# VHH binders against p80196, part 13

Target 1, 213 residues: p80196
Amino acid sequence: SQDFDFFYFVQQWPASYCDTRRSCCYPTTGKPDEDFSIHGLWPNYKDGKWPQNCDRESSLDESEFSDLISTMEKNWPSLACPSSDGLKFWSHEWLKHGTCSALNQHAYFQTALDFKTKSNLLQNLNNAGIKPRNGDYYGVESIKKAIEKGVGHTPFIECNVDSQGNHQLYQVYLCVDSSASKFIDCPIFPHGGKCGSKIEFPSFSTNDDHDEF
Short names: E, the ipSAE of ESMFold2; O, the ipSAE of OpenDDE; V2, 0.75 times the mean of E and O plus 0.25 times the DockQ between their complexes.

## First folded at step 4 (VHH)

Design q5 (framework vhh_7ubx_2)
Fold by ESMFold2-Fast, scan of step 4:
Structure q5 (fold): chain B 213 residues (1-213), chain A 122 residues (1-122)
Amino acid sequence: as target 1 above (213 residues)
Amino acid sequence: QVQLVESGGGLVQPGGSLRLSCAASGFTFSTYWMTWVRQAPGKGPEWIATISSGGSTMRDDSTKGRFTISRDNAKNTLYLQMTSLKPEDTALYYCAAYDEGSYYDYGEIDYRGPGTQVTVSS
């Protein structure tokens, strides 16, 4: 049902997931591209609360979206250990968030893939001179402005901390209307993952200890 | 105060069965997603199965015909029923919890137990 107000569309930066003390495991397809990847598309309320697990009997059915699998492996990989094909991660996102979306499984995953393409985060950052490189720091306001210029709406920027204590760009939140048709200004920003005034935009290390191939 | 305690491991012959239990305390168990993970000596952790707060399950393809995850919310207990055990199932098995009400990475664990050892030997 349409009893939620908007979606958060959440993308993560894989190098920032992988360089924490927790580390990561590459997908069975190997090392992720140096690009943002989808975390999820999350129904939400204007008061900051959210619906979840809206159809507890609706299990993920790979046959419903088999035409999207290759694209999802590229754009929505699991970096959680152990190495996987992503189905477990997509099942988690579908059961917790997707069942509340009023979309069927194919439409839910296709919609997220389409918004990733439309947001074009890496190119919008590059156009402003903000490029991934270990040791390079950028103002959080500059990151927000670059994304706003390209997408038309202000993002929320979530930061995490690498294994050496450096604050870094981790996730980007954009908001989507309840019909899943367009980006909108976020009615409310999430809490947590606060950034300093300047944060690192890391790349994958040349000496990569997480290679599985 | 949050605690997960696994039990039910031990030494079994190939083809045998075991039922693992994970007793949870210090949090509202019924709202959490629960998972079983195993780690063999010298190997990284390997996911086995996840069960949502509502009871929907996701299982690894290589074990889903032999292993069944279930939960009893009234007892705050997670189970893994293991049948037709093989030597390659030898590992430390532990349970982990994810907050259903929070935005966490799928791979991030809110709480984890110390594990129970399963050894399958002929």
Scores: ipSAE 0.014, ipTM 0.269, lowest interface PAE 7.5, mean pLDDT 85

Design q6 (framework vhh_7ubx_2)
Fold by ESMFold2-Fast, scan of step 4:
Structure q6 (fold): chain B 213 residues (1-213), chain A 122 residues (1-122)
Amino acid sequence: as target 1 above (213 residues)
Amino acid sequence: QVQLVESGGGLVQPGGSLRLSCAASGFTFSSYAMTWVRQAPGKGPEWIATISSGGSTMRDDSTKGRFTISRDNAKNTLYLQMTSLKPEDTALYYCAAYDEGSYYDTGEIDYRGPGTQVTVSS
């Protein structure tokens, strides 16, 4: 395995993935909860580079984390087309990032699930009056402050654009120490996905079915 | 093998209408969101509309009053109904599908067809 300095813990806002020109496909379990979901737990270096694909022979073994599957379906769904059970997404995250983590498969996925619970992003935003609603915009600094107040550390906010060109909250990055035990101040913030001064915090469509965005 | 084939383009006068079709094969069409995009000579690609597997639509504001996207999953076919056509609608129109590669930060390109030419002129 490669040495590394810290992890990015990355969570996405599903409505912001789904309302782009690319659109999305709901997982086979249906429409995701209106909550942040895990993108990944990514080993990283202090210089902004990262290790990846650290063990080509280490394939995802569902039997090693079968007790976590139902929780992962809820908290770590794939929104990519075609509609799926999430295994390809988890396999991708394990192979690219997990193999570099110094954790076994069960510990890697359990750790990410635990940090999702600990970060409690949606509740921390709601406590500051920042609530998902189509057409409502919030200052990026207010979003950062709300998360920092709840988690104890400043996040990086990544934005994307919806199909109409509106800038929106897409992903939240928090940093975790190399032993995967606690949140830390990020040694370096990622580049890209830059936000305007105010961004939308969108909701899912009002008349959504399990196959609709 | 994934294949998308557009048809229905042609020469039409301003104010006219055209219906474009995109025939899909080689993948589970009903499980994918589908998109119409156009590109005029010397311009970059412009997104027109996307329709989800369930039929929900997202449309570009500049064309949404004149263009309607729809799908027929039984025929594996995507449609674009175009009305009140203007000279500035002249472009190559193609359909596309986004896949898991885009989502998993791999940089894989989307599936797209070769396009059908729409020319609006007298």
Scores: ipSAE 0.015, ipTM 0.373, lowest interface PAE 6.7, mean pLDDT 86

Design q7 (framework vhh_etentamig_d1; at its last look DockQ between E and O 0.07; V2 from the best seeds 0.00; counts 0 for: pae O 7.2 > 2, placed apart)
Fold by OpenDDE, look of step 5:
Structure q7 (fold): chain B 213 residues (1-213), chain A 123 residues (1-123)
Amino acid sequence: as target 1 above (213 residues)
Amino acid sequence: EVQLLESGGGLVQPGGSLRLSCAASGFTFSTYWMSWVRQAPGKGPEWVSGISGSGGSTYYADSVKGRFTISRDNSKNTLYLQMNSLRAEDTAVYYCAAYDEGSYYDTGEIDYRGQGTLVTVSS
């Protein structure tokens, strides 16, 4: 594995993923919860570069993290098409990023799950009165502050655009130290879709047409 | 066979404009997120801009925001980058990149990339 400076811990809002002109497919395990899901835990350098595919021979082995699979299905689902049980997604994340983390498969996935729990994003937002609701808009700074208050560090908010052209909360980036022990201030923020001043926080109530198994 | 062919690069003075094109073939273009990435001499690759499959979402690096415009024509399987107000620091080989069909994208995720087109901004 290569040396790296920190992790991006990325969580995704499933309703926003699906509330675009891009296709989305619900997992074969069922409709995702109306909660943030894990996108990934990504080793990164301070200069914005990242290591990847550090061990191409380290294929995903479900037997190494079988005790986590049920939890991963709920917290780390794939919304990619065609519908899947998550294994392909997890394999991608492991091979591309996990192999560079100096963690074994179990530790890598467990770490991500733990940080999801620790971040408690939805609750932090709810505590600030920010709730998922179609047609409701929130200040992006309010969202950042709500998360910062709960996590103790400033997040990066990535937005996508719905079919009407509205910005919506898509992903939340947090940074984790290289030892995968705690959240830290991000040395650098990622490239990506920056948000307008106000963004939508949609719910799954209008995404029934994307229910594909 | 997947092909991405960039064109439109060249020499331009500071403040000038260029329009890059990327002709795609060998895959369902409209289902892929597309990006432009660039690599300057002696530097690592830099993400420049991205666009969703439908074109409904566009994204820009801070360094090019307000100056560059990404677009696509799915009927022609072509990606575009309009570059205005070019600067010396924009000098680089520009690559057209495609994300995995229907999959997640993350930092640096590129499934297909072209050979690139050189953009030189110099007085």
Scores: ipSAE 0.016, ipTM 0.321, lowest interface PAE 7.2, mean pLDDT 89
Fold by ESMFold2, look of step 5:
Structure q7 (fold): chain B 213 residues (1-213), chain A 123 residues (1-123)
Amino acid sequence: as target 1 above (213 residues)
Amino acid sequence: EVQLLESGGGLVQPGGSLRLSCAASGFTFSTYWMSWVRQAPGKGPEWVSGISGSGGSTYYADSVKGRFTISRDNSKNTLYLQMNSLRAEDTAVYYCAAYDEGSYYDTGEIDYRGQGTLVTVSS
C-alpha cells in the first residue's frame, strides 16, 4: 500500500510500562530517562483500518540512520525483555509501519524524533502542574487539556493497570498529516485502554521523595 | 477460558533445587512467548526468564543466569523452570506469563498471568 490518510504518533510512559504484572527490562544502554519515549509512527486510514508490512524485503539497514542511533537509544528505547540495544524494536517498527509511510528509513526515524521534540509532552504536563508522582492522581481531562494547550490538538490518552490494580497514564496518541509535516486533529481515535476520570502518573523512583518533584 | 496454573513451589534450604511447572489451556500455547516473573514481598515484579513460542530461544535475568533453566513442552502445553543453587533472595511468588509474539512490541501488557506459586528459600 502506497495510500493512507494520516499517522498516529504514539509515545509511552516508561514507568507505566514497567510497573505492570509483566515487568520490563531496561535497555543495555541503561535505565531510560523519566520522560515519554516513542512507541511508533503508524500510517492509518480514516475508516479505522491500517496498512502494515508494505515491503517485506526492506530490512532495517543501520547505515541508513547511523547518525540517529544515539538519539533513538535515548528517545525510542525498548523495555521488552530481555534487555537489548533497540535494533529489534526499531526493525519491527520499520517493517510493520515504516515501510507503509512512503518515507525512507532515515526520514522515518528522524520524523518521529522531531515530533517527539515538538510535542514536548512532559514539559506541557509540568506547565499545568501535572508531574510524575507515585500515589497522586490527575484528572484525565486535565491531562488532555495540558497537552492540547502545548500542541494545539486534542490527544487520545491510553491507560494501563499497574500490579496493584491502579489505572495510570500509559500512552499518548497524537495525529500527523500524511505528508508527515505537522500535527492535525485526529480523524478517528483508537479504541481500548480505558482510563476512568482520574489516573496515576507514576514515577520510576521507589523512593518517592515529594521534595524532588 | 484461559488458564495458567503454576505448581511446584515450596520451602527449600539455600543451595537446594525446585522445579516449577505452569500448565496452560485456552489458547494456542506454541505461538505465545512465555516468561517467569517473580515478586518478593513488598517489592515490584521482576522478570526472571523467557522462552520463545517454539522454544528455540531462551533468556535469563543476570540474577539467575547459570542457576535456572526455562523450558517448555508444546505437546503438553506446559512451561517449566528448573531452579538450582537457590538463595534467600530467590524467595518470591513465581508467576508464569504469556504474551502473543505478534503483538510483543505493540503492547506493554501481559496477555495472561497465572495465580503464582510461592517459593521460600530459608535455612
Scores: ipSAE 0.248, ipTM 0.632, lowest interface PAE 4.2, mean pLDDT 87
Fold by ESMFold2-Fast, scan of step 4:
Structure q7 (fold): chain B 213 residues (1-213), chain A 123 residues (1-123)
Amino acid sequence: as target 1 above (213 residues)
Amino acid sequence: EVQLLESGGGLVQPGGSLRLSCAASGFTFSTYWMSWVRQAPGKGPEWVSGISGSGGSTYYADSVKGRFTISRDNSKNTLYLQMNSLRAEDTAVYYCAAYDEGSYYDTGEIDYRGQGTLVTVSS
């Protein structure tokens, strides 16, 4: 079914994906920009449950969104290993979440790209003096306030832990109405990924995993 | 509780070979993707190789292609890394890691890593 209450719009911080014990692989296009990247646009219910895999026979068709590929490579790269062009990651997001969205493939991906531009997370954080740099820590409430000031709605902040045990900004959740037209206040925040009172906002390490040759 | 125990590391000369093993317990080994991740002294982690749950698909970092071979024995819950033509640059602690393919792209994905085994390639 395609009945749902709202979307989570989920963006990840690539340096925080890459500096964990899992490590990462840069996409075949090379090292991503130092910017938030899209994880997904996820239909959800206001009780905290979510629909998934709503049409298992609806495979990703690159021809349906070929005009978006270069923009998706920049804004929605796969950091999962092995190094890839992103198609397998976008296929995963489409099959699990996109098929529940009531949008066709082009509209689904275009909508997520548009919300990334509108949220403008890195600039909104920078405007508050919150800048990526290894060793710099910021209050989670300051991060939330900076995003709320720019976007108009309070985000959920998900933290993870780097390979040395440092807590860091990993993902930002914003909520979108069921017609995929605008940001809204989240009816419910997700569980998990709890942050300490201060978290690192890391940059890419010069000696970490990267596309070398 | 998930446990991963690496073994087989040691000191080897450039051009030599080593075989690493990882004994897994606490999960259904055959359904998990397995990988080797290494960390050289003073550097961050680097993904080396991965293998699908069935063993039907194998993947390698460009730095090790043609020299390393990943394999698994699901009947013994063991992952292997055959390392040939070793170079000084291969010196690192080698960790095995387990992840579910479906959760690999998801937030809060399950990712388990062992304590590692040291490989030193003397120049």
Scores: ipSAE 0.452, ipTM 0.744, lowest interface PAE 2.4, mean pLDDT 89
ESMFold2 (binder alone), look of step 5: mean pLDDT 81; pTM 0.803

Design q8 (framework vhh_5c3l_4)
Fold by ESMFold2-Fast, scan of step 4:
Structure q8 (fold): chain B 213 residues (1-213), chain A 123 residues (1-123)
Amino acid sequence: as target 1 above (213 residues)
Amino acid sequence: QVQLQESGGGLVQPGGSLRLSCAASGFTFSTYWMSWVRQAPGKGLEVVSDISGSGGSTTYADSVKGRFTISRDNAKNTLYLQMNSLKPEDTAVYYCAAYDEGSYYDTGEIDYRGPGTQVTVSS
């Protein structure tokens, strides 16, 4: 097993994943909740590098975390096309990142689910008056402050652009200590995904409610 | 080991055309989703177009739809962007980028990008 310094705990905003020119497909369970969903829990080094694929023989074994499946379908869905049950996404995250975590499969997925609950991003944003709605823009610093007030640590905010070129809230990064026990201040922030000074916090389109965008 | 090299950029008059190429090596090209991304002076990266590994799916940014066409030749490990009806606002460095399905789930930290080719649209 490889040593590492901390984890990034990464959550994505599903509407911002779906409104890009790549589009998306809803999970086989249907349209996800209007809430942040887990992208992953990624071991990292303080110099900005990361370990990956630390045990390619450790394939995802659904029987090791069968008690978590329904919770993962809700909190960790795949939006990649074609529509799926999420198993391929969880397999990718486990093989690339989870095998480097020093956690077994059950502990790895349970830990990420626990940190999603603890971070409570949507409620922390709502408490500051920052609510998802198409056409509404918020200062990126206001978003950071709202999350910092609720979680106790400054997040990294990753932006993407929708199909029309509008900058929007895409992913939120928080950092977790190497024992996977608590949030910490990030030793280093990731590169890319830079935001404008004001960004959209979009909701899902209500037109026809189709899963193909 | 993975390498991407763009070519075909240059100076062109408004209304003109250019064809960009990207030569890829060091990976199984046909399994990778490929994109053209651009960066204008003083602006962020914009994803212009992408194409699935098989070529069966393509998308375009609204700013270029109807004017640009993405294509690939998997036998030659080459990605193309046909650019028609060029406008001054298309002036940018154009990058070829490779994403496997796993990279699409990530932030693109393992994504590969070439050094870029300059496109200048000016009279």
Scores: ipSAE 0.013, ipTM 0.228, lowest interface PAE 8.3, mean pLDDT 85

Design q9 (framework vhh_7ubx_2)
Fold by ESMFold2-Fast, scan of step 4:
Structure q9 (fold): chain B 213 residues (1-213), chain A 121 residues (1-121)
Amino acid sequence: as target 1 above (213 residues)
Amino acid sequence: QVQLVESGGGLVQPGGSLRLSCAASGFTFSTYWMTWVRQAPGKGPEWIATISSGGSTMRDDSTKGRFTISRDNAKNTLYLQMTSLKPEDTALYYCAAYEGSYYDTGEIDYRGPGTQVTVSS
C-alpha cells in the first residue's frame, strides 16, 4: 500500500543550473540539449512533508532498467561536478525518493520519462512565445498560464539566481496522483525559490553560431 | 578558500536542546542549498535537513518536529535547532553546500569537518 498523497514531478532548466557562480559540469555524453531535464519524481504528503529513504537496502540495479539508460542519459542527466554518466544522480533519486514510490526501479524511471514527454514544457512555452534567450524576461504568470494551457494543471515555478544576480526560471513542479497515472492539481505548492514578477529564461550559450565562418 | 565550520555541539542530557551553527566563507552562500548531515559511529552519513537558497526547507521524517533548519544570508550562517534530544541523536553533525537540488552528501560541493553531539545522562 502507498503511504503518501501525491508526487511532485520536478524538471530543471539546464542553462539555469549552469549559469550560476558555481557553474556546472556537462555529462560524459556531452552538452545537454536545450530542453528541460528531469530532476525527480518525489512522493509527498498533503501537509507539505514527505517520506524518504524508505528502503535503505534497495540499491540501484542498472540491470533492472538497462533498456532505459540511453533515454535517461538524454532526459535525466547530472550537471553536478565532476562530469559523470548519471548513475550516482539516479541512485540518489531512487534511494531517497524512489524507494518510497511503491514502484519498482524500472517503473519508477519509466514513469518519470513518460511524464516528461507528456508535460512537453519547452513546446508549451514556445507556443506562447516564451523562448529561451539570454536577456529576455517573461512574466512568471505568463509562464504558469502557458504550462497550464498545455498540461491542464498549474505548475509551481522555482527560480534561482545567475552569476550576475538575475532571477531566472530554474525548476518546474507538476503534481502526479499517488498511483503515478496522471497529472493532478497540486494539493500544496512547495515554499521558497521565489521569483520576481519577471524572470529570465536563459539559453545555454550566447555564442552559438547558426552558420560556419 | 572555501570553508564550512560547524559549532555548537557538546554533551547534553536526554530531552535537552542544542543549536548548531555552520559558518560559511569563500563562496556566495546565498545562492547555495545548505544541508545538515549526521554520522553515528560505524554508520554511514544520514541526511537530516536541507534549506534551499530561497529558504524552502525539507526534513527527514525521523527528526521532523524536533529539528529546525534555518539560514541567515547576511551572516553566511546555517543553523540547526535541536529539541527533545534522544541518545540515538548522538553523532557527528556536519553541514554541506551544493547548488539547488535534493542532492545528498555524495553530490555535495563543499562540506565541513563536523561538530560532535553526544546525548547521555
Scores: ipSAE 0.007, ipTM 0.245, lowest interface PAE 8.9, mean pLDDT 84

Design r1 (framework vhh_5c3l_4)
Fold by ESMFold2-Fast, scan of step 4:
Structure r1 (fold): chain B 213 residues (1-213), chain A 124 residues (1-124)
Amino acid sequence: as target 1 above (213 residues)
Amino acid sequence: QVQLQESGGGLVQPGGSLRLSCAASGFTFSYYWMSWVRQAPGKGLEVVSDISGSGGSTTYADSVKGRFTISRDNAKNTLYLQMNSLKPEDTAVYYCARGDEYYSGYDYEQFDSRGPGTQVTVSS
């Protein structure tokens, strides 16, 4: 058995995954919604370390969560190349992080889907006037305050850099207690992917579409 | 079971060159971004360079740009780092790391797997 202290619940902004020099490939279901999508639910220690790959023999079994597949295709798509149905991405997250969670596969995926619904990130940002649009920049502190107002806890904001060198909103980290029952204040924040004081909140556009089918 | 094994480290004089190799097994090597990461004595990890699965895209830390070249041989499941014009500040343990293909940031702590490392010492 492996103990851990909390989870990071990590959501990504698909347009920011796709507009880097790495680019992306849309899921076989097509272009994702303009909404945050799940990256993962990651067990972590309060000293900043984390467990991973806790049971290499625990293969993903689609039959254990078949009732969740359509919801996962919408809320947890793979943007990695080549274009896929998402199973390889979910297998990756299960093996690396899920096997450390003390949850079975159905509970692990259901829990992440539930926290995505509860966090309601895009609506909380929109309520504060923070809307995705290429060329529009927002203060990182304003983004944090908008999310904190809606969720009740301060997020960590991770930035990446688009193909033109612009800093942008890439991932939002919220923390969840070790029983996977509720959001909590993060015991520790990650140190990577640091933002400038203002960052872009990009959208998908036809002219900036760098995806590969 | 992902295995990464570095080789080619050693002692060199300032201005010298080394080529590091990393033998990969247990996964489809050509699918993954691969990185070289280093840790100097008493310091944190620094991502030195990365390369796409096809080898078509590379990046370099500003500290090594113009001096180091990353490459890969997908037929041999091997990653390379050619290190030229070495400086004392390049002294570190160098790790081969498999990038998380579902992550498009640059946080070194998000690597799936890392080898045991190979020591590079640049000293007169």
Scores: ipSAE 0.171, ipTM 0.574, lowest interface PAE 3.7, mean pLDDT 87

Design r10 (framework vhh_5c3l_4)
Fold by ESMFold2-Fast, scan of step 4:
Structure r10 (fold): chain B 213 residues (1-213), chain A 122 residues (1-122)
Amino acid sequence: as target 1 above (213 residues)
Amino acid sequence: QVQLQESGGGLVQPGGSLRLSCAASGFTFSNYWMSWVRQAPGKGLEVVSDISGSGGSTTYADSVKGRFTISRDNAKNTLYLQMNSLKPEDTAVYYCAREYYSGYDYEQFDSRGPGTQVTVSS
């Protein structure tokens, strides 16, 4: 059962996950890079529904993608508490979404890593003068245009709110064809996470360690 | 329109058991991962457990593993949480939630019910 229409390729902004009332826990490798990280690669239908859990017997097997582990730790970390090595997060993504992808485990994870590199979101935003910094706000349409200019396709931008109630850039959705070969225009955009007209692009930098005399 | 309604909360002694139910309507229930999410007084939201659309895959927070069991009845559009060996630390409002984007490690839901209070005290 491999019938689906496209993938959402979902990347999150780690600082926006971490600055909510829920907070976060850094990976066991420590504070992640100030870059977008992969959330997942999700098979989807054009009507807005999706397949899930397509093979209960296909458990995650770390030996099938051991060559990718260090790259995964950098580009696909878990920020959920408690602090972890990411394996539970990758297992969850594989079982829920990966088993529906028609890809084996190595190809599934490699494909998502490749699309992160190809999308190059942070550099495309930087090229338009859109840079992470606490207190700086950007028009949502400017963010969309910067990404579309670099990737060739319009993203869906999901917002969340920080602990102070400020709207912020949280996740970026791009669409990938059903053969997992290229970005495409999204047949349908997801709902949820409404943005204001201007949103914060927060940084990880709190620099609150002043006790080093 | 999506509707979720929890029931089954209440007051229970430590070591006791409760079963929560969530009645779902307005969407194709079997197509969605569903979560139980809780919020203790003065704390953030914690994803307790989630379950795939078919019921074939489940995850649990470390705090509840071995004590709680999530299940679903797709014919009745109902989600369940069986809670055994309850502890004072389990005191919280429990919400039924529909997952849009992901479950366990990165909680994502587009809809949740009004919640049901669970209080564990002697």
Scores: ipSAE 0.013, ipTM 0.260, lowest interface PAE 8.0, mean pLDDT 86

Design r11 (framework vhh_5c3l_4)
Fold by ESMFold2-Fast, scan of step 4:
Structure r11 (fold): chain B 213 residues (1-213), chain A 122 residues (1-122)
Amino acid sequence: as target 1 above (213 residues)
Amino acid sequence: QVQLQESGGGLVQPGGSLRLSCAASGFTFSDYWMSWVRQAPGKGLEVVSDISYSGGSTTYADSVKGRFTISRDNAKNTLYLQMNSLKPEDTAVYYCARDEYYSGYDSEFDSRGPGTQVTVSS
């Protein structure tokens, strides 16, 4: 059993995954909702390192969380190519990160789903007037303050760059205690993915035939 | 079982060239973006270059643009890095890496090889 200090709870903005030069492939269920989706729940150490692949014998077993599948398809879709049902992405997250969590598969996925609901990122941003729309830019500090006001803890904001070179909101990191029970202040923020002072919060492109597969 | 094995590293004089190869097995190579990543002594990881599934799209770090060329042969499950006009600052261990389904800046790779040493010395 691998000890760790905390979890990063990582949510991505799907439109920002899809509008880069890499583009994306929608899941087999179709275009995802205009909402944050789960990337993962990652055990981490206070020195910025993390455990990974802690039990290579613990393969993803769909029967252990069959009651969660439809909710995971909505809240934890794969946008990686080729278009898929999400199982390969969930298997990746379970094997790399979940096996280090001290949780079984059902508890691991349920816990991430619960934290997505509790963080309520899109509504907390909307309450501060920060709404997804192509061409609109927001101060990174305003984004952080809106989330902190709703969740009680300062997030790390990771930015990426769209196909035209615009910096945009890509991922939001919150921290969770080692018992997976509550949000905490992050002991350490991740490095990289740093934002400019103002970033775009894009919506999905309409009539974007490059992203549909 | 994912396996990545680099080769082609070695000692070169400044201005010289090397070609690195990476043999991939245990996964469908053509389904993944692939990257070359390096780590100089006492420094963090730097993504040098990445390449799309088909090889149709590539990116390069500013430090290597115009000097390095990434390519792949999907029929042979092999990734390449052609390094020209090598500089002392290119001295590093070079890793072949399979990109994550969702790469974050702190966790950009789900698998990497053991690495191959490149030393550029006068």
Scores: ipSAE 0.014, ipTM 0.336, lowest interface PAE 6.8, mean pLDDT 86

